# Designs tried in a protein design chat: VHH binders against Trk system potassium uptake protein TrkA homolog 1 (trkA1). Part 10

Target 1, 124 residues: Trk system potassium uptake protein TrkA homolog 1 (trkA1), of Methanosarcina mazei (p0cw17r1to124)
Amino acid sequence: MKAVIIGAGEVGYHIAKALSPKNDVVIIDKDEEAAKRADELDVLVIEGNGANAEILSRVLQNADLLVAVTGVDEVNIVACMTAKLIMKNKNGWKDTKTIARVSNPDYIDSPVTSRAQVGVDLMI
Key: E = the ipSAE of ESMFold2; O = the ipSAE of OpenDDE; V2 = 0.75 times the mean of E and O plus 0.25 times the DockQ between their complexes.

## First folded at step 7 (VHH; framework vhh_8emy_2)

Design w4 (from t6 with Y100W; at its last look DockQ between E and O 0.66; V2 from the best seeds 0.00; counts 0 for: pae E 2.3 > 2)
Fold by OpenDDE, look of step 7:
Structure w4 (fold): chain B 124 residues (1-124), chain A 122 residues (1-122)
Amino acid sequence: as target 1 above (124 residues)
Amino acid sequence: QVQLQESGGGLVQPGSSLRLSCAASGFTFSSYQMHWVRQAPGKGPEWVSSISRSGGSTLYADSVKGRFSISRDNPSKTLYLQMNSLRPEDSAVYYCAKGWYTVSGTGYFDYRGQGTQVTVSS
């Protein structure tokens, strides 16, 4: 399968490491040092904002999974939402499952709408 | 010193195939992800394809998806681009690029070669 990982911190790095031997993996991080660490793995590393629509448009083709696990809840949520919107405008692409790490109770306990409506299939 | 030398370009008809090669030297080839980019006359650089250090992961621009295939041979320090079903809009100078992939999809890379000309015309 193909997986897109947003955030090359502790969690993202280990997810990439686990998936890379048998899967296509792209990992995106805005931090240069985090990206450099991820470059040790057999994955494609992009330095940039994981919620950027242009970057996501380039990497999401036939992606099975998008895992947004940066330290910023808003980035993770926006990345998932953007991914779902991009997928609606692309023909012939697989349906990408989106996972977002969210820690802020404001987003978990009192959401404005359902997780699915904001493009998040699973929150962790 | 880092060197990247592209080859394999030429003049071909629409629907034809070409295979580009990039010979790398002056650095540890297997330690870097590699890329192909192209530039047509009057246009800016366009990212084409990327491959991870061991070849386990690949990416393609939408414009070449299903037609182009990127690969690498680390022992010989060579990067390849198999181009099938070529179209006139594929006409450009194709460059081999080393290393880091940054925010702008047009790619900021550590280094790129002199390029090889690909012309698709009836």
Scores: ipSAE 0.749, ipTM 0.897, lowest interface PAE 0.6, mean pLDDT 92
Fold by ESMFold2, look of step 7:
Structure w4 (fold): chain B 124 residues (1-124), chain A 122 residues (1-122)
Amino acid sequence: as target 1 above (124 residues)
Amino acid sequence: QVQLQESGGGLVQPGSSLRLSCAASGFTFSSYQMHWVRQAPGKGPEWVSSISRSGGSTLYADSVKGRFSISRDNPSKTLYLQMNSLRPEDSAVYYCAKGWYTVSGTGYFDYRGQGTQVTVSS
């Protein structure tokens, strides 16, 4: 399978490490030191903003899974929303499953959270 | 001292194929992801393709997907780009690059070679 991980902090790094032996993995973080650490894994590393549409367009082709686990809830949600919008406009692309880590209870208690219409298939 | 030497470019007609090579030395080739980047004269550098250290993960720019294929041979420390169905807009100097992408403040790669010219002319 192909997985795209946004955020190379502790959570993202360990997800990437767990997936990389048998899967195609791309990991994205805007922080240079986090990207440098992730470079030790057999994954593709991109230093950049994981909610950036140009970056997402590069990585989402044939992706089965997008996991957004940065420390910033808004980045995680926007990355998933942007990914769904990109896939909606592309012929022949998979409907990638999107997962966002969301810690702020104000976002979790909303009636629209975890709905497919907001672009996040699963919140964690 | 990192050294990257690209070769295999040339002047070809549209629809032709070329295979670019990048000979690497001065670093542990198998420990780094590698990339192809191209630059046409009046334009900024454009990322073309990336490959993970084992070759298990690859990425392509939309403009080349389905036509170009990146590969590597770690024992011979060589990176390749197979370019099929070439178009005039593929004309550029092609560089191989070591490292990972950055889009914030430091450029798109850690190190690049001197390049090889590809010209596709109708």
Scores: ipSAE 0.435, ipTM 0.719, lowest interface PAE 2.3, mean pLDDT 84
ESMFold2 (binder alone), look of step 7: mean pLDDT 81; pTM 0.826

## First folded at step 8 (VHH; framework vhh_8emy_2)

Design x1 (from w2 with V103F; at its last look DockQ between E and O 0.77; V2 from the best seeds 0.69)
Fold by OpenDDE, look of step 8:
Structure x1 (fold): chain B 124 residues (1-124), chain A 123 residues (1-123)
Amino acid sequence: as target 1 above (124 residues)
Amino acid sequence: QVQLQESGGGLVQPGSSLRLSCAASGFTFSSYQMHWVRQAPGKGPEWVSSISRSGGSTLYADSVKGRFSISRDNPSKTLYLQMNSLRPEDSAVYYCAKGYYTFSTGTGYFDYRGQGTQVTVSS
């Protein structure tokens, strides 16, 4: 499968490391040092904002999974939302499953009928 | 010293094929993801394709998907770009680049790239 990982911190790095031996993995981080660390893995590394639509458009084709696990809840949520919007507008692309790490109770407890409505299939 | 030397460019007709090569030296080739970028006259650099260390992961720009194929031979330290079904809009100087993709200007940049090889597609 193909996985896109947003955030190359502790969690993102380890997810990439676990997936990369048998999967196509792209990892995105705006921090240069995090990107450099991720470059130690057999993955494709992009230094940039993981919520950037242009970056996501370049990597999301055929992606089975997007995992947004930066330290910023808003970035993770927006990345997932943006990914879903891109998928919606691209004919023939897979529906990428989106996972967002969210720690702020304000977002978790939001009066949203379904997380899927905001482009997040799973919050962790 | 890091060196990247592109070759294989030329003048070809639309619909034809070319295979570009990039000879790498001065670093552990197999330890780095590699890329192709191109620049047409009067335009900024355009990312074309990327490949991971082992070749297990590849990416392509929308403009070249289904037509171009990136590959690498780590023992010979060579990066390749197979270009099929060439179009006039593919005309550009093609560069191989080392490192990870940095997206800061919309087109991105890399830590090092070669001198480039000219590809001209014209009837």
Scores: ipSAE 0.744, ipTM 0.883, lowest interface PAE 0.6, mean pLDDT 92
Fold by ESMFold2, look of step 8:
Structure x1 (fold): chain B 124 residues (1-124), chain A 123 residues (1-123)
Amino acid sequence: as target 1 above (124 residues)
Amino acid sequence: QVQLQESGGGLVQPGSSLRLSCAASGFTFSSYQMHWVRQAPGKGPEWVSSISRSGGSTLYADSVKGRFSISRDNPSKTLYLQMNSLRPEDSAVYYCAKGYYTFSTGTGYFDYRGQGTQVTVSS
């Protein structure tokens, strides 16, 4: 499978490490030190903002899974939303499953910001 | 001292194929992700494709998806780019690069070595 991981902090790094032996993995982090650490894994590393639509368009080709696990809920949600919008407009691309780490309960328990409306298939 | 030597370019007609090679030395080739980057006259460098250290993960620019294929042979320390269905807009000097891409600057920790290899596609 192909997985795209946004955030190379503790959580993202270890997800990438666990997936990389058997899977196609891309990991994205804005922080230079995090990117350098992730570059030691057998994955593709991009230093950049994982909610950036141009980056997401580059990495989501044929992707099965997007996991957004930065320390910023809004980045994680926006990345998932943007990914779904990109997939909607791309003929022949897979419908990527989106997972976001969301720690603020206001984003989880609000009818206005339900995960279905913001393009997040699973919140963790 | 990292050395990267590109070869395999040429002058071809639209629709043709070329295979580029990049011979690497001066570093542990199998420990780094690798990339192809191209630069047309009067334009900035453009990322083309990336491959992980084992070859298990690849990415392509939208403009080359389905036409180009990146690969590597770690025992021979060689990176490849198979270019099919070439178009005039693919004309550029092609460079291989070591390291990861930094999107925010439009460049990255790329080591460009040598002069690259010229690909010219014209009718």
Scores: ipSAE 0.590, ipTM 0.806, lowest interface PAE 1.5, mean pLDDT 86
ESMFold2 (binder alone), look of step 8: mean pLDDT 82; pTM 0.835

Design x2 (from t6 with V103F; at its last look DockQ between E and O 0.84; V2 from the best seeds 0.73)
Fold by ESMFold2, look of step 8:
Structure x2 (fold): chain B 124 residues (1-124), chain A 122 residues (1-122)
Amino acid sequence: as target 1 above (124 residues)
Amino acid sequence: QVQLQESGGGLVQPGSSLRLSCAASGFTFSSYQMHWVRQAPGKGPEWVSSISRSGGSTLYADSVKGRFSISRDNPSKTLYLQMNSLRPEDSAVYYCAKGYYTFSGTGYFDYRGQGTQVTVSS
């Protein structure tokens, strides 16, 4: 399976480490130090903004899973939304499952917004 | 002393195949992810493909997906790019690079060799 992980802090690093022995893993972080640390793993590392549509377009073909686990809820939600929009416009791409870490309860489903509308299959 | 030397380019017709090689020395090749980057006359550098240290993870630019294949042989410290169904737009000098990819500008890759010229012409 192929997994794309956004955020190479503690959570993302350990997810990547756990997945890398048996899976195709790409990890993305805009912070240079986090990217350098992740480079010790047998994964592909991209230093950049994981919500950037051009980066996501490069990594999402054949991806089974996108896990956005930066420390910034808005980045995590935007990354999942952008991924779903990219996949909608790409023929032959599988429907990548999106998971976002969302800590702020104000961003969880409400009467006027939903995760389905913003492209997040699972919030954690 | 890090050295990267590209080879295998040439002048070919559209639809042809070429296999590029990158011989590495002066560092622990198996500890680094590797990349191919190309540069056409009058253009900036363009990322082509990346491969993880074991070869288990690969990425390709949209313009080359399905036609190019990146691989590596860690015992011989060699990186490869198999290029099939070549098009005139693929004409460029091809360089290999070590280290992770930085997406915050024109790219941050260590270019140590002269590169190898690929020319696809009718």
Scores: ipSAE 0.618, ipTM 0.819, lowest interface PAE 1.4, mean pLDDT 86
Fold by OpenDDE, look of step 8:
Structure x2 (fold): chain B 124 residues (1-124), chain A 122 residues (1-122)
Amino acid sequence: as target 1 above (124 residues)
Amino acid sequence: QVQLQESGGGLVQPGSSLRLSCAASGFTFSSYQMHWVRQAPGKGPEWVSSISRSGGSTLYADSVKGRFSISRDNPSKTLYLQMNSLRPEDSAVYYCAKGYYTFSGTGYFDYRGQGTQVTVSS
Protein backbone atom coordinates (compact mmCIF):
# COMPACT_ATOMS: atom_id res chain seq x y z
CA MET B 1 0.00 0.00 0.00
CA LYS B 2 0.88 3.68 -0.12
CA ALA B 3 0.94 5.81 3.00
CA VAL B 4 1.37 9.54 3.35
CA ILE B 5 2.60 10.65 6.74
CA ILE B 6 2.30 14.24 7.86
CA GLY B 7 4.80 14.99 10.58
CA ALA B 8 8.21 13.44 10.97
CA GLY B 9 8.37 13.79 14.72
CA GLU B 10 8.67 10.88 17.07
CA VAL B 11 5.38 9.30 16.09
CA GLY B 12 5.54 9.98 12.36
CA TYR B 13 9.13 8.81 12.10
CA HIS B 14 8.37 5.50 13.72
CA ILE B 15 5.27 4.96 11.64
CA ALA B 16 7.30 5.61 8.51
CA LYS B 17 10.05 3.29 9.70
CA ALA B 18 7.59 0.51 10.39
CA LEU B 19 5.76 0.84 7.07
CA SER B 20 8.66 1.52 4.70
CA PRO B 21 9.99 -2.04 4.32
CA LYS B 22 6.84 -3.25 2.58
CA ASN B 23 5.01 -0.11 1.52
CA ASP B 24 5.32 3.09 -0.43
CA VAL B 25 5.80 5.82 2.12
CA VAL B 26 5.90 9.57 1.77
CA ILE B 27 6.59 11.66 4.83
CA ILE B 28 6.13 15.42 5.00
CA ASP B 29 7.44 17.83 7.61
CA LYS B 30 7.99 21.55 7.60
CA ASP B 31 10.93 21.30 9.97
CA GLU B 32 14.30 20.88 8.28
CA GLU B 33 15.81 18.85 11.08
CA ALA B 34 12.86 16.49 11.21
CA ALA B 35 13.03 16.06 7.45
CA LYS B 36 16.75 15.37 7.61
CA ARG B 37 16.23 12.74 10.25
CA ALA B 38 13.49 11.09 8.24
CA ASP B 39 15.77 11.04 5.20
CA GLU B 40 17.65 8.15 6.76
CA LEU B 41 14.63 5.95 6.08
CA ASP B 42 13.76 4.22 2.84
CA VAL B 43 10.95 6.68 2.17
CA LEU B 44 10.34 9.81 0.21
CA VAL B 45 10.72 12.91 2.34
CA ILE B 46 9.24 16.28 1.52
CA GLU B 47 10.09 19.35 3.54
CA GLY B 48 6.99 21.48 3.62
CA ASN B 49 3.61 22.20 5.11
CA GLY B 50 1.67 18.95 5.19
CA ALA B 51 -1.60 20.82 4.98
CA ASN B 52 -0.57 22.51 1.74
CA ALA B 53 -2.95 21.45 -1.02
CA GLU B 54 -0.30 21.54 -3.71
CA ILE B 55 2.01 19.23 -1.80
CA LEU B 56 -0.83 16.89 -0.97
CA SER B 57 -1.94 16.81 -4.59
CA ARG B 58 1.49 15.58 -5.58
CA VAL B 59 1.65 12.76 -3.05
CA LEU B 60 -1.91 11.49 -2.65
CA GLN B 61 -1.95 9.58 -5.91
CA ASN B 62 -3.06 6.04 -5.09
CA ALA B 63 -2.59 6.71 -1.40
CA ASP B 64 -4.37 4.29 0.89
CA LEU B 65 -3.63 6.18 4.08
CA LEU B 66 -2.91 9.69 5.19
CA VAL B 67 -1.68 9.84 8.75
CA ALA B 68 -1.35 13.34 10.14
CA VAL B 69 0.59 13.19 13.37
CA THR B 70 2.27 16.56 13.72
CA GLY B 71 2.35 18.24 17.08
CA VAL B 72 -0.27 20.71 15.88
CA ASP B 73 -3.87 19.57 15.97
CA GLU B 74 -5.02 22.17 13.47
CA VAL B 75 -2.45 21.09 10.90
CA ASN B 76 -3.46 17.47 11.28
CA ILE B 77 -7.13 18.25 10.86
CA VAL B 78 -6.61 20.60 7.93
CA ALA B 79 -4.35 18.07 6.22
CA CYS B 80 -7.07 15.44 6.44
CA MET B 81 -9.74 17.84 5.26
CA THR B 82 -7.64 19.02 2.36
CA ALA B 83 -6.84 15.45 1.38
CA LYS B 84 -10.52 14.53 1.26
CA LEU B 85 -11.31 17.58 -0.83
CA ILE B 86 -8.54 16.74 -3.26
CA MET B 87 -9.81 13.19 -3.58
CA LYS B 88 -13.28 14.41 -4.44
CA ASN B 89 -11.91 16.53 -7.24
CA LYS B 90 -9.61 13.91 -8.74
CA ASN B 91 -11.15 11.43 -11.10
CA GLY B 92 -9.95 7.87 -10.78
CA TRP B 93 -8.23 8.31 -7.45
CA LYS B 94 -8.99 5.86 -4.70
CA ASP B 95 -10.40 7.10 -1.44
CA THR B 96 -7.66 7.77 1.08
CA LYS B 97 -8.33 6.92 4.69
CA THR B 98 -7.40 9.86 6.86
CA ILE B 99 -6.08 9.62 10.39
CA ALA B 100 -5.42 12.67 12.53
CA ARG B 101 -3.74 12.95 15.88
CA VAL B 102 -5.77 15.37 17.95
CA SER B 103 -5.08 16.19 21.57
CA ASN B 104 -7.20 19.27 22.22
CA PRO B 105 -10.59 18.33 23.66
CA ASP B 106 -12.07 21.39 21.97
CA TYR B 107 -11.67 19.59 18.66
CA ILE B 108 -12.69 16.17 19.91
CA ASP B 109 -15.86 16.76 21.89
CA SER B 110 -18.04 19.42 20.27
CA PRO B 111 -20.17 20.29 17.85
CA VAL B 112 -19.30 17.93 15.02
CA THR B 113 -21.28 14.71 15.39
CA SER B 114 -19.09 12.80 12.99
CA ARG B 115 -15.41 13.35 12.54
CA ALA B 116 -15.79 12.18 9.00
CA GLN B 117 -17.72 15.36 8.37
CA VAL B 118 -14.48 17.25 8.77
CA GLY B 119 -12.50 14.86 6.61
CA VAL B 120 -11.08 12.79 9.46
CA ASP B 121 -11.88 9.10 9.32
CA LEU B 122 -10.08 8.38 12.57
CA MET B 123 -8.76 10.52 15.39
CA ILE B 124 -6.05 9.21 17.62
CA GLN A 1 32.77 16.01 -4.95
CA VAL A 2 29.16 15.22 -5.77
CA GLN A 3 28.63 14.64 -9.47
CA LEU A 4 25.50 13.86 -11.42
CA GLN A 5 25.71 13.38 -15.16
CA GLU A 6 22.57 12.98 -17.22
CA SER A 7 22.48 11.31 -20.65
CA GLY A 8 20.09 9.76 -23.12
CA GLY A 9 18.30 12.84 -24.34
CA GLY A 10 17.71 13.67 -27.98
CA LEU A 11 15.28 14.65 -30.69
CA VAL A 12 12.38 12.24 -31.13
CA GLN A 13 8.91 12.14 -32.64
CA PRO A 14 5.71 12.22 -30.61
CA GLY A 15 4.74 8.79 -29.32
CA SER A 16 8.32 7.59 -29.19
CA SER A 17 10.33 6.50 -26.17
CA LEU A 18 13.56 7.58 -24.53
CA ARG A 19 15.50 6.27 -21.59
CA LEU A 20 17.48 8.77 -19.60
CA SER A 21 20.36 7.83 -17.36
CA CYS A 22 22.07 9.66 -14.55
CA ALA A 23 25.51 8.57 -13.45
CA ALA A 24 26.23 9.47 -9.86
CA SER A 25 29.56 9.78 -8.10
CA GLY A 26 31.16 11.46 -5.14
CA PHE A 27 28.58 10.27 -2.61
CA THR A 28 26.91 7.11 -1.32
CA PHE A 29 24.26 6.80 -4.00
CA SER A 30 22.19 4.17 -2.20
CA SER A 31 21.79 6.45 0.80
CA TYR A 32 19.83 9.14 -1.00
CA GLN A 33 16.51 9.77 -2.57
CA MET A 34 16.86 10.65 -6.22
CA HIS A 35 14.67 12.74 -8.47
CA TRP A 36 14.09 13.87 -11.99
CA VAL A 37 13.14 17.45 -12.74
CA ARG A 38 12.77 19.23 -16.03
CA GLN A 39 12.81 22.77 -17.29
CA ALA A 40 11.36 23.95 -20.56
CA PRO A 41 12.36 27.21 -22.20
CA GLY A 42 10.65 30.16 -20.57
CA LYS A 43 9.25 28.00 -17.77
CA GLY A 44 10.33 27.28 -14.25
CA PRO A 45 11.62 23.93 -13.06
CA GLU A 46 9.04 21.17 -12.92
CA TRP A 47 9.30 18.14 -10.69
CA VAL A 48 8.89 14.93 -12.67
CA SER A 49 9.56 11.91 -10.47
CA SER A 50 11.13 10.71 -7.24
CA ILE A 51 12.46 7.41 -5.95
CA SER A 52 13.50 6.31 -2.49
CA ARG A 53 16.86 4.80 -1.55
CA SER A 54 16.02 1.24 -2.51
CA GLY A 55 13.32 2.07 -5.01
CA GLY A 56 10.55 0.93 -2.73
CA SER A 57 8.73 4.23 -3.03
CA THR A 58 8.15 6.25 -6.17
CA LEU A 59 6.23 9.39 -7.09
CA TYR A 60 5.26 10.94 -10.37
CA ALA A 61 3.89 14.24 -11.52
CA ASP A 62 0.39 14.00 -12.92
CA SER A 63 1.66 15.11 -16.30
CA VAL A 64 3.88 12.03 -16.69
CA LYS A 65 2.04 9.40 -14.66
CA GLY A 66 1.48 6.22 -16.63
CA ARG A 67 4.05 7.23 -19.23
CA PHE A 68 7.28 7.64 -17.30
CA SER A 69 8.98 5.18 -14.99
CA ILE A 70 11.75 5.98 -12.56
CA SER A 71 14.21 3.32 -11.44
CA ARG A 72 17.68 2.99 -10.03
CA ASP A 73 20.60 0.59 -9.91
CA ASN A 74 22.46 1.20 -6.72
CA PRO A 75 25.47 -1.04 -7.49
CA SER A 76 26.22 0.95 -10.64
CA LYS A 77 25.10 4.22 -9.04
CA THR A 78 22.75 4.98 -11.88
CA LEU A 79 19.32 6.59 -11.95
CA TYR A 80 16.98 5.98 -14.88
CA LEU A 81 13.91 7.57 -16.37
CA GLN A 82 12.01 5.54 -18.92
CA MET A 83 9.89 7.91 -20.96
CA ASN A 84 7.16 6.41 -23.12
CA SER A 85 4.49 7.99 -25.27
CA LEU A 86 6.41 11.22 -25.43
CA ARG A 87 4.59 14.45 -26.20
CA PRO A 88 5.78 17.82 -27.44
CA GLU A 89 5.06 19.27 -24.00
CA ASP A 90 7.65 16.87 -22.56
CA SER A 91 10.37 18.84 -24.34
CA ALA A 92 12.77 20.21 -21.76
CA VAL A 93 16.15 19.84 -20.19
CA TYR A 94 15.95 16.95 -17.78
CA TYR A 95 17.99 16.96 -14.59
CA CYS A 96 18.63 14.33 -12.00
CA ALA A 97 18.72 15.61 -8.46
CA LYS A 98 19.86 14.36 -5.09
CA GLY A 99 18.34 14.59 -1.63
CA TYR A 100 14.95 15.14 -0.10
CA TYR A 101 12.47 17.47 -1.71
CA THR A 102 12.04 20.96 -0.30
CA PHE A 103 8.77 22.41 -1.40
CA SER A 104 9.08 26.02 -2.48
CA GLY A 105 6.59 26.02 -5.30
CA THR A 106 8.99 24.65 -7.86
CA GLY A 107 10.92 22.47 -5.47
CA TYR A 108 14.46 22.48 -4.21
CA PHE A 109 17.12 19.80 -4.14
CA ASP A 110 20.56 19.92 -2.60
CA TYR A 111 22.26 19.04 -5.90
CA ARG A 112 21.42 18.45 -9.56
CA GLY A 113 23.34 17.65 -12.75
CA GLN A 114 23.92 19.68 -15.88
CA GLY A 115 20.92 18.12 -17.59
CA THR A 116 20.17 16.40 -20.88
CA GLN A 117 18.02 17.93 -23.61
CA VAL A 118 14.85 16.13 -24.67
CA THR A 119 13.03 17.47 -27.70
CA VAL A 120 9.79 15.95 -28.90
CA SER A 121 8.77 17.23 -32.31
CA SER A 122 7.10 15.92 -35.43
Scores: ipSAE 0.758, ipTM 0.889, lowest interface PAE 0.6, mean pLDDT 92
ESMFold2 (binder alone), look of step 8: mean pLDDT 84; pTM 0.850

Design x3 (at its last look DockQ between E and O 0.70; V2 from the best seeds 0.73)
Fold by ESMFold2, look of step 8:
Structure x3 (fold): chain B 124 residues (1-124), chain A 124 residues (1-124)
Amino acid sequence: as target 1 above (124 residues)
Amino acid sequence: QVQLQESGGGLVQPGSSLRLSCAASGFTFSSYQMHWVRQAPGKGPEWVSSISRSGGSTLYADSVKGRFSISRDNPSKTLYLQMNSLRPEDSAVYYCAKGYYTFDSSGYGYFDYRGQGTQVTVSS
């Protein structure tokens, strides 16, 4: 499978490490030190903003999974939303599953709003 | 000293194929992800493709997806780019690059060392 991970902090790093032996993995973080640390793994590393649409367009080809686990809820949600919008306009691309870490309870699903409406298949 | 030497370019007709090579020395080749970047006269550099240290993860620019294939042979310390169905817009000097890159809008990031490049010219 192919997985794209946004955020190379402790959570993202360990997800990438667990997946890399058997899977195609790309990890993205805007922080230089986090990117350097992730570069020790057998993955592709990009230093950049993981919610940037041009970066996402480059990495989402044939992706099965997008996992957004930065420390910033808004970046995680925007990355998932942007990914779904990109895939809507790309012929032959998979319907990538999106997961976002969301810590702020004000952003958690309620009877009025749904995470699916903003392009997040699972919030953690 | 880190050295990268590109070869395999040439003058070909549209629809032709070429195989580029990048011979690496002066560093532990198998420990680094690698990239191909191209630059046409009068234009900014353009990212073409990336490959993880084991070759298990690859990425391609939209403009070359389905036509180009990146590969590596770690025992011989060599990176390859198989280019099929060449078009006039593929004409450029092609460079290989070592290590992860920092995204910028030009597609040409920060790389440790590059060689002289190899010229690919596609004309009728």
Scores: ipSAE 0.660, ipTM 0.838, lowest interface PAE 1.2, mean pLDDT 86
Fold by OpenDDE, look of step 8:
Structure x3 (fold): chain B 124 residues (1-124), chain A 124 residues (1-124)
Amino acid sequence: as target 1 above (124 residues)
Amino acid sequence: QVQLQESGGGLVQPGSSLRLSCAASGFTFSSYQMHWVRQAPGKGPEWVSSISRSGGSTLYADSVKGRFSISRDNPSKTLYLQMNSLRPEDSAVYYCAKGYYTFDSSGYGYFDYRGQGTQVTVSS
């Protein structure tokens, strides 16, 4: 399968490491040091904003999974939302499952909106 | 000194195939992800394809997916781009590039180093 990982911190790095032997893996991080560290893996590394639509549009084609695990909840959520929006506008692209790491209760316990409504299939 | 030397370009008819090569030297080739980018006259650089250090992960621009294939031979320090079903819009100077892709806030991407390029012209 193809996996896109947003965030090359502790969690993202280890996810990439685990998936890379048998999968296509792209990892995106805005931090230069994190990107450099991730570059030791047999994956494709992009230094940039993981919520950037241009970056996502280049990597999401045929992606089975997008895992947004940066240390910033908003980036993780926006990345998932942007990914879903891109998929809706692209013909012939398969659905990408989106996973977002979210720690802020304000985003977890929303009485008005569901996770799926904001483009997050799974929140961890 | 890092060197990347592209070859294999030429003038071909639509529907034909070309195989580009990039000879790398001056660095540990197998330690870096590699890329192909192209630039047509009057246009900005366009990312074409990427491959991880061991070839376990590959990525293609939508415009070339299904027609182009990126590969590498680490022992000979050579990067390849097999281009099939060529179209006039594929005409450009093709560059091989080293390292991870960096995106700035404007959406412009760059690599740490790229070659001098090889001209590909697709015309009837």
Scores: ipSAE 0.826, ipTM 0.909, lowest interface PAE 0.5, mean pLDDT 93
ESMFold2 (binder alone), look of step 8: mean pLDDT 83; pTM 0.839

## First folded at step 9 (VHH; framework vhh_8emy_2)

Design y1 (from x3 with S50M D62T; at its last look DockQ between E and O 0.85; V2 from the best seeds 0.62)
Fold by OpenDDE, look of step 9:
Structure y1 (fold): chain B 124 residues (1-124), chain A 124 residues (1-124)
Amino acid sequence: as target 1 above (124 residues)
Amino acid sequence: QVQLQESGGGLVQPGSSLRLSCAASGFTFSSYQMHWVRQAPGKGPEWVSMISRSGGSTLYATSVKGRFSISRDNPSKTLYLQMNSLRPEDSAVYYCAKGYYTFDSSGYGYFDYRGQGTQVTVSS
């Protein structure tokens, strides 16, 4: 399968490491040092904002999974939302399952709408 | 010193095929993901494709998906781009590049190093 990982921190790095031997993995991080560390793996590394629609539109084709695990809840949520929107507008593209790491109770306990409606299939 | 030398460009008719090569030297080729980018007259640089260190993972711009194929031979330190079903809009100087794919604010990517390029012209 193809997996897109947003965030090359501790969690993202280990997810990429676990998936890379048998899967196509793209990992995106805006931090140069994080990207450099990710380059130790046999993956595709992109340095940039993982919530950026332009970046996501280039990597999401045929993606089975998007895992947004940066240290910023908003980035993770926006990345998932953007991914779902892109998929809806691209004919013939697979529906990518989205996972977002969210720790802020403001988003968990008092959401404006359901996770699914926001474009997050799973929150961790 | 890092060197990337592209070859294989030329004038071809629409619908034809062309294979570009990039000879790399001056660095550990197998330790870096590699890219093809292109630039047409009067337009900004366009990212075309990237390939992981081992060659197991590839990524393509939407405009070339299904027509272009990136590959590499690490022992000979050579990067390839097989271009099929060529179109006039594929006309550009094609560059081989190494390093992280980094997006600027305009959506254009930049790399730590790229070659001098090879001209591809698709015309009837």
Scores: ipSAE 0.502, ipTM 0.781, lowest interface PAE 1.2, mean pLDDT 92
Fold by ESMFold2, look of step 9:
Structure y1 (fold): chain B 124 residues (1-124), chain A 124 residues (1-124)
Amino acid sequence: as target 1 above (124 residues)
Amino acid sequence: QVQLQESGGGLVQPGSSLRLSCAASGFTFSSYQMHWVRQAPGKGPEWVSMISRSGGSTLYATSVKGRFSISRDNPSKTLYLQMNSLRPEDSAVYYCAKGYYTFDSSGYGYFDYRGQGTQVTVSS
């Protein structure tokens, strides 16, 4: 399978490490130190903003999974939302499953907003 | 002292194929992911493709996906780009680069190192 991981902090790094032996992995972080650490894994590393639509359009081709696990809930939600919008507008692309780490209850307790409405298949 | 030597460019007709090579020395080739970048006259650099250090994971710009194939041979310290179905818009100087790719906040990137490049010209 192909997995795209946004955030190379503790969680993202270890997900990438666990997946890399058997899967194609792309990991993205805007922080240079995090990107350098992830570069020791046998994965594709990109230094950049993982919620950026240009970057997402490039990495989501044939991706089965997007996991957004930065320390910033808004980045994680926007990345998943943008990914779903990109795939909705792309002919022949897989429907990538999106997972976002969201710790602020204000984003998950709203009666108007559901994870599906913002393009997040699973919040963790 | 990192050295990269690109070769294999030329003048070809639309629809033709070319295979670019990048001979690497001065670093542990197998420990780094690699990528190709191209630059047309009067334009900024455009990322083309990247490959993980084992060669197991690859990624392509949407403009070349399905037509170009990146590969590497770690024992010979050589990176390759097979370019099929060439179009006039593929005309550029092609460079290989060591390490992960960095995108700025606008989703456009730059590279840490480059050789002298190899010219690809697709015309008629």
Scores: ipSAE 0.587, ipTM 0.803, lowest interface PAE 1.5, mean pLDDT 85
ESMFold2 (binder alone), look of step 9: mean pLDDT 81; pTM 0.824

Design y2 (from x3 with Y101W; at its last look DockQ between E and O 0.84; V2 from the best seeds 0.82)
Fold by OpenDDE, look of step 9:
Structure y2 (fold): chain B 124 residues (1-124), chain A 124 residues (1-124)
Amino acid sequence: as target 1 above (124 residues)
Amino acid sequence: QVQLQESGGGLVQPGSSLRLSCAASGFTFSSYQMHWVRQAPGKGPEWVSSISRSGGSTLYADSVKGRFSISRDNPSKTLYLQMNSLRPEDSAVYYCAKGYWTFDSSGYGYFDYRGQGTQVTVSS
């Protein structure tokens, strides 16, 4: 399968490491040091904003999974939202399952709308 | 010193195929993801394709997906781009590039190092 990982911190790095032997993996992080560390893996690394639509549009084609696990809830949510929007606008692209790490109770307990409406298939 | 030398370009007719090569030296080739980028006259640089250090992960621009194939031979330190079903709009100087992709607000991104390029012209 193809997986796109947003965030190359502790969690993202280990997910990428686990998936890379048998999967197509792209990992995105805006932090230079995180990107450098991720570059030790047999994956494609992009240093940039993982919620950026231009970056995501280049990596999401045929992606089975997008896992947004940065330390910033908003980035993780926006990345998932953007991914779903891109999928809708691209003909012939498969639906990508989106997973977002969210810790802020404001987003979990008092959401403005349903997770599905936001474009998050699973919140962890 | 890092060296990347592209070859295989030329003048071909639409619908034809061409195979580009990039000979790498001056660094541990198998430790780096590699890329192809191109630049047409009067246009900015365009990312074409990427491949992870061992070739387990690949990525393509929408404009070349299904037509181009990136590969590498680490023992010979060579990167390849197989270009099929060539179109006039594929005409450009093609560069191979080293390192992870840094994506800034310009939309083009940049890499650690790139070669001098090889000219590809597709014309009837």
Scores: ipSAE 0.875, ipTM 0.931, lowest interface PAE 0.5, mean pLDDT 94
Fold by ESMFold2, look of step 9:
Structure y2 (fold): chain B 124 residues (1-124), chain A 124 residues (1-124)
Amino acid sequence: as target 1 above (124 residues)
Amino acid sequence: QVQLQESGGGLVQPGSSLRLSCAASGFTFSSYQMHWVRQAPGKGPEWVSSISRSGGSTLYADSVKGRFSISRDNPSKTLYLQMNSLRPEDSAVYYCAKGYWTFDSSGYGYFDYRGQGTQVTVSS
């Protein structure tokens, strides 16, 4: 399995650590200290904005899963939306399952957070 | 001091194969993710491939996926790039790089590469 994790805070770090023994893992965080901590794991680390389309296009080929678990709901939603758009424009690429952590209740129960419209397969 | 020495380049015809090597010294090779980057005349550096500490996670640029294979041998402190089905547009100086990939606030991605590189030229 190939997994792309956006956010190397506590949640993302431990997801990456749990997956790394048996899976292909890339973890992305824009914060230097978080990237440095994640670099201790046997994964690929990118220091950068996980919602950036250029970064996402480099990591998503053959990815089974994208998990966006930064502390910023908007980044998590945009990363999933951007990922779906990238994959739909790439002939022969697998349709990666997208998961976004969304903590703001206004996004969970409102039209802005609809999975059908924003490319998030699962909100957690 | 960190030392990276690339080798294995040459002049070949389209469709040929080459295997590049990167010999590392002056650091704990097995503790770092590694990358291949290439630079053609008149162009900026182009990321080619990345590999995690153990080799369990890899990434490839779209332009080389399916043709190139990155690997490493941690006991011999050597990084490899197997290049198959070479095309004229693969002609470049190839460098290896140590450490995680960083994108700055402008979205520019960069690597710390220090070797002289190895020239690959693909022409009929």
Scores: ipSAE 0.752, ipTM 0.887, lowest interface PAE 0.9, mean pLDDT 88
ESMFold2 (binder alone), look of step 9: mean pLDDT 81; pTM 0.820

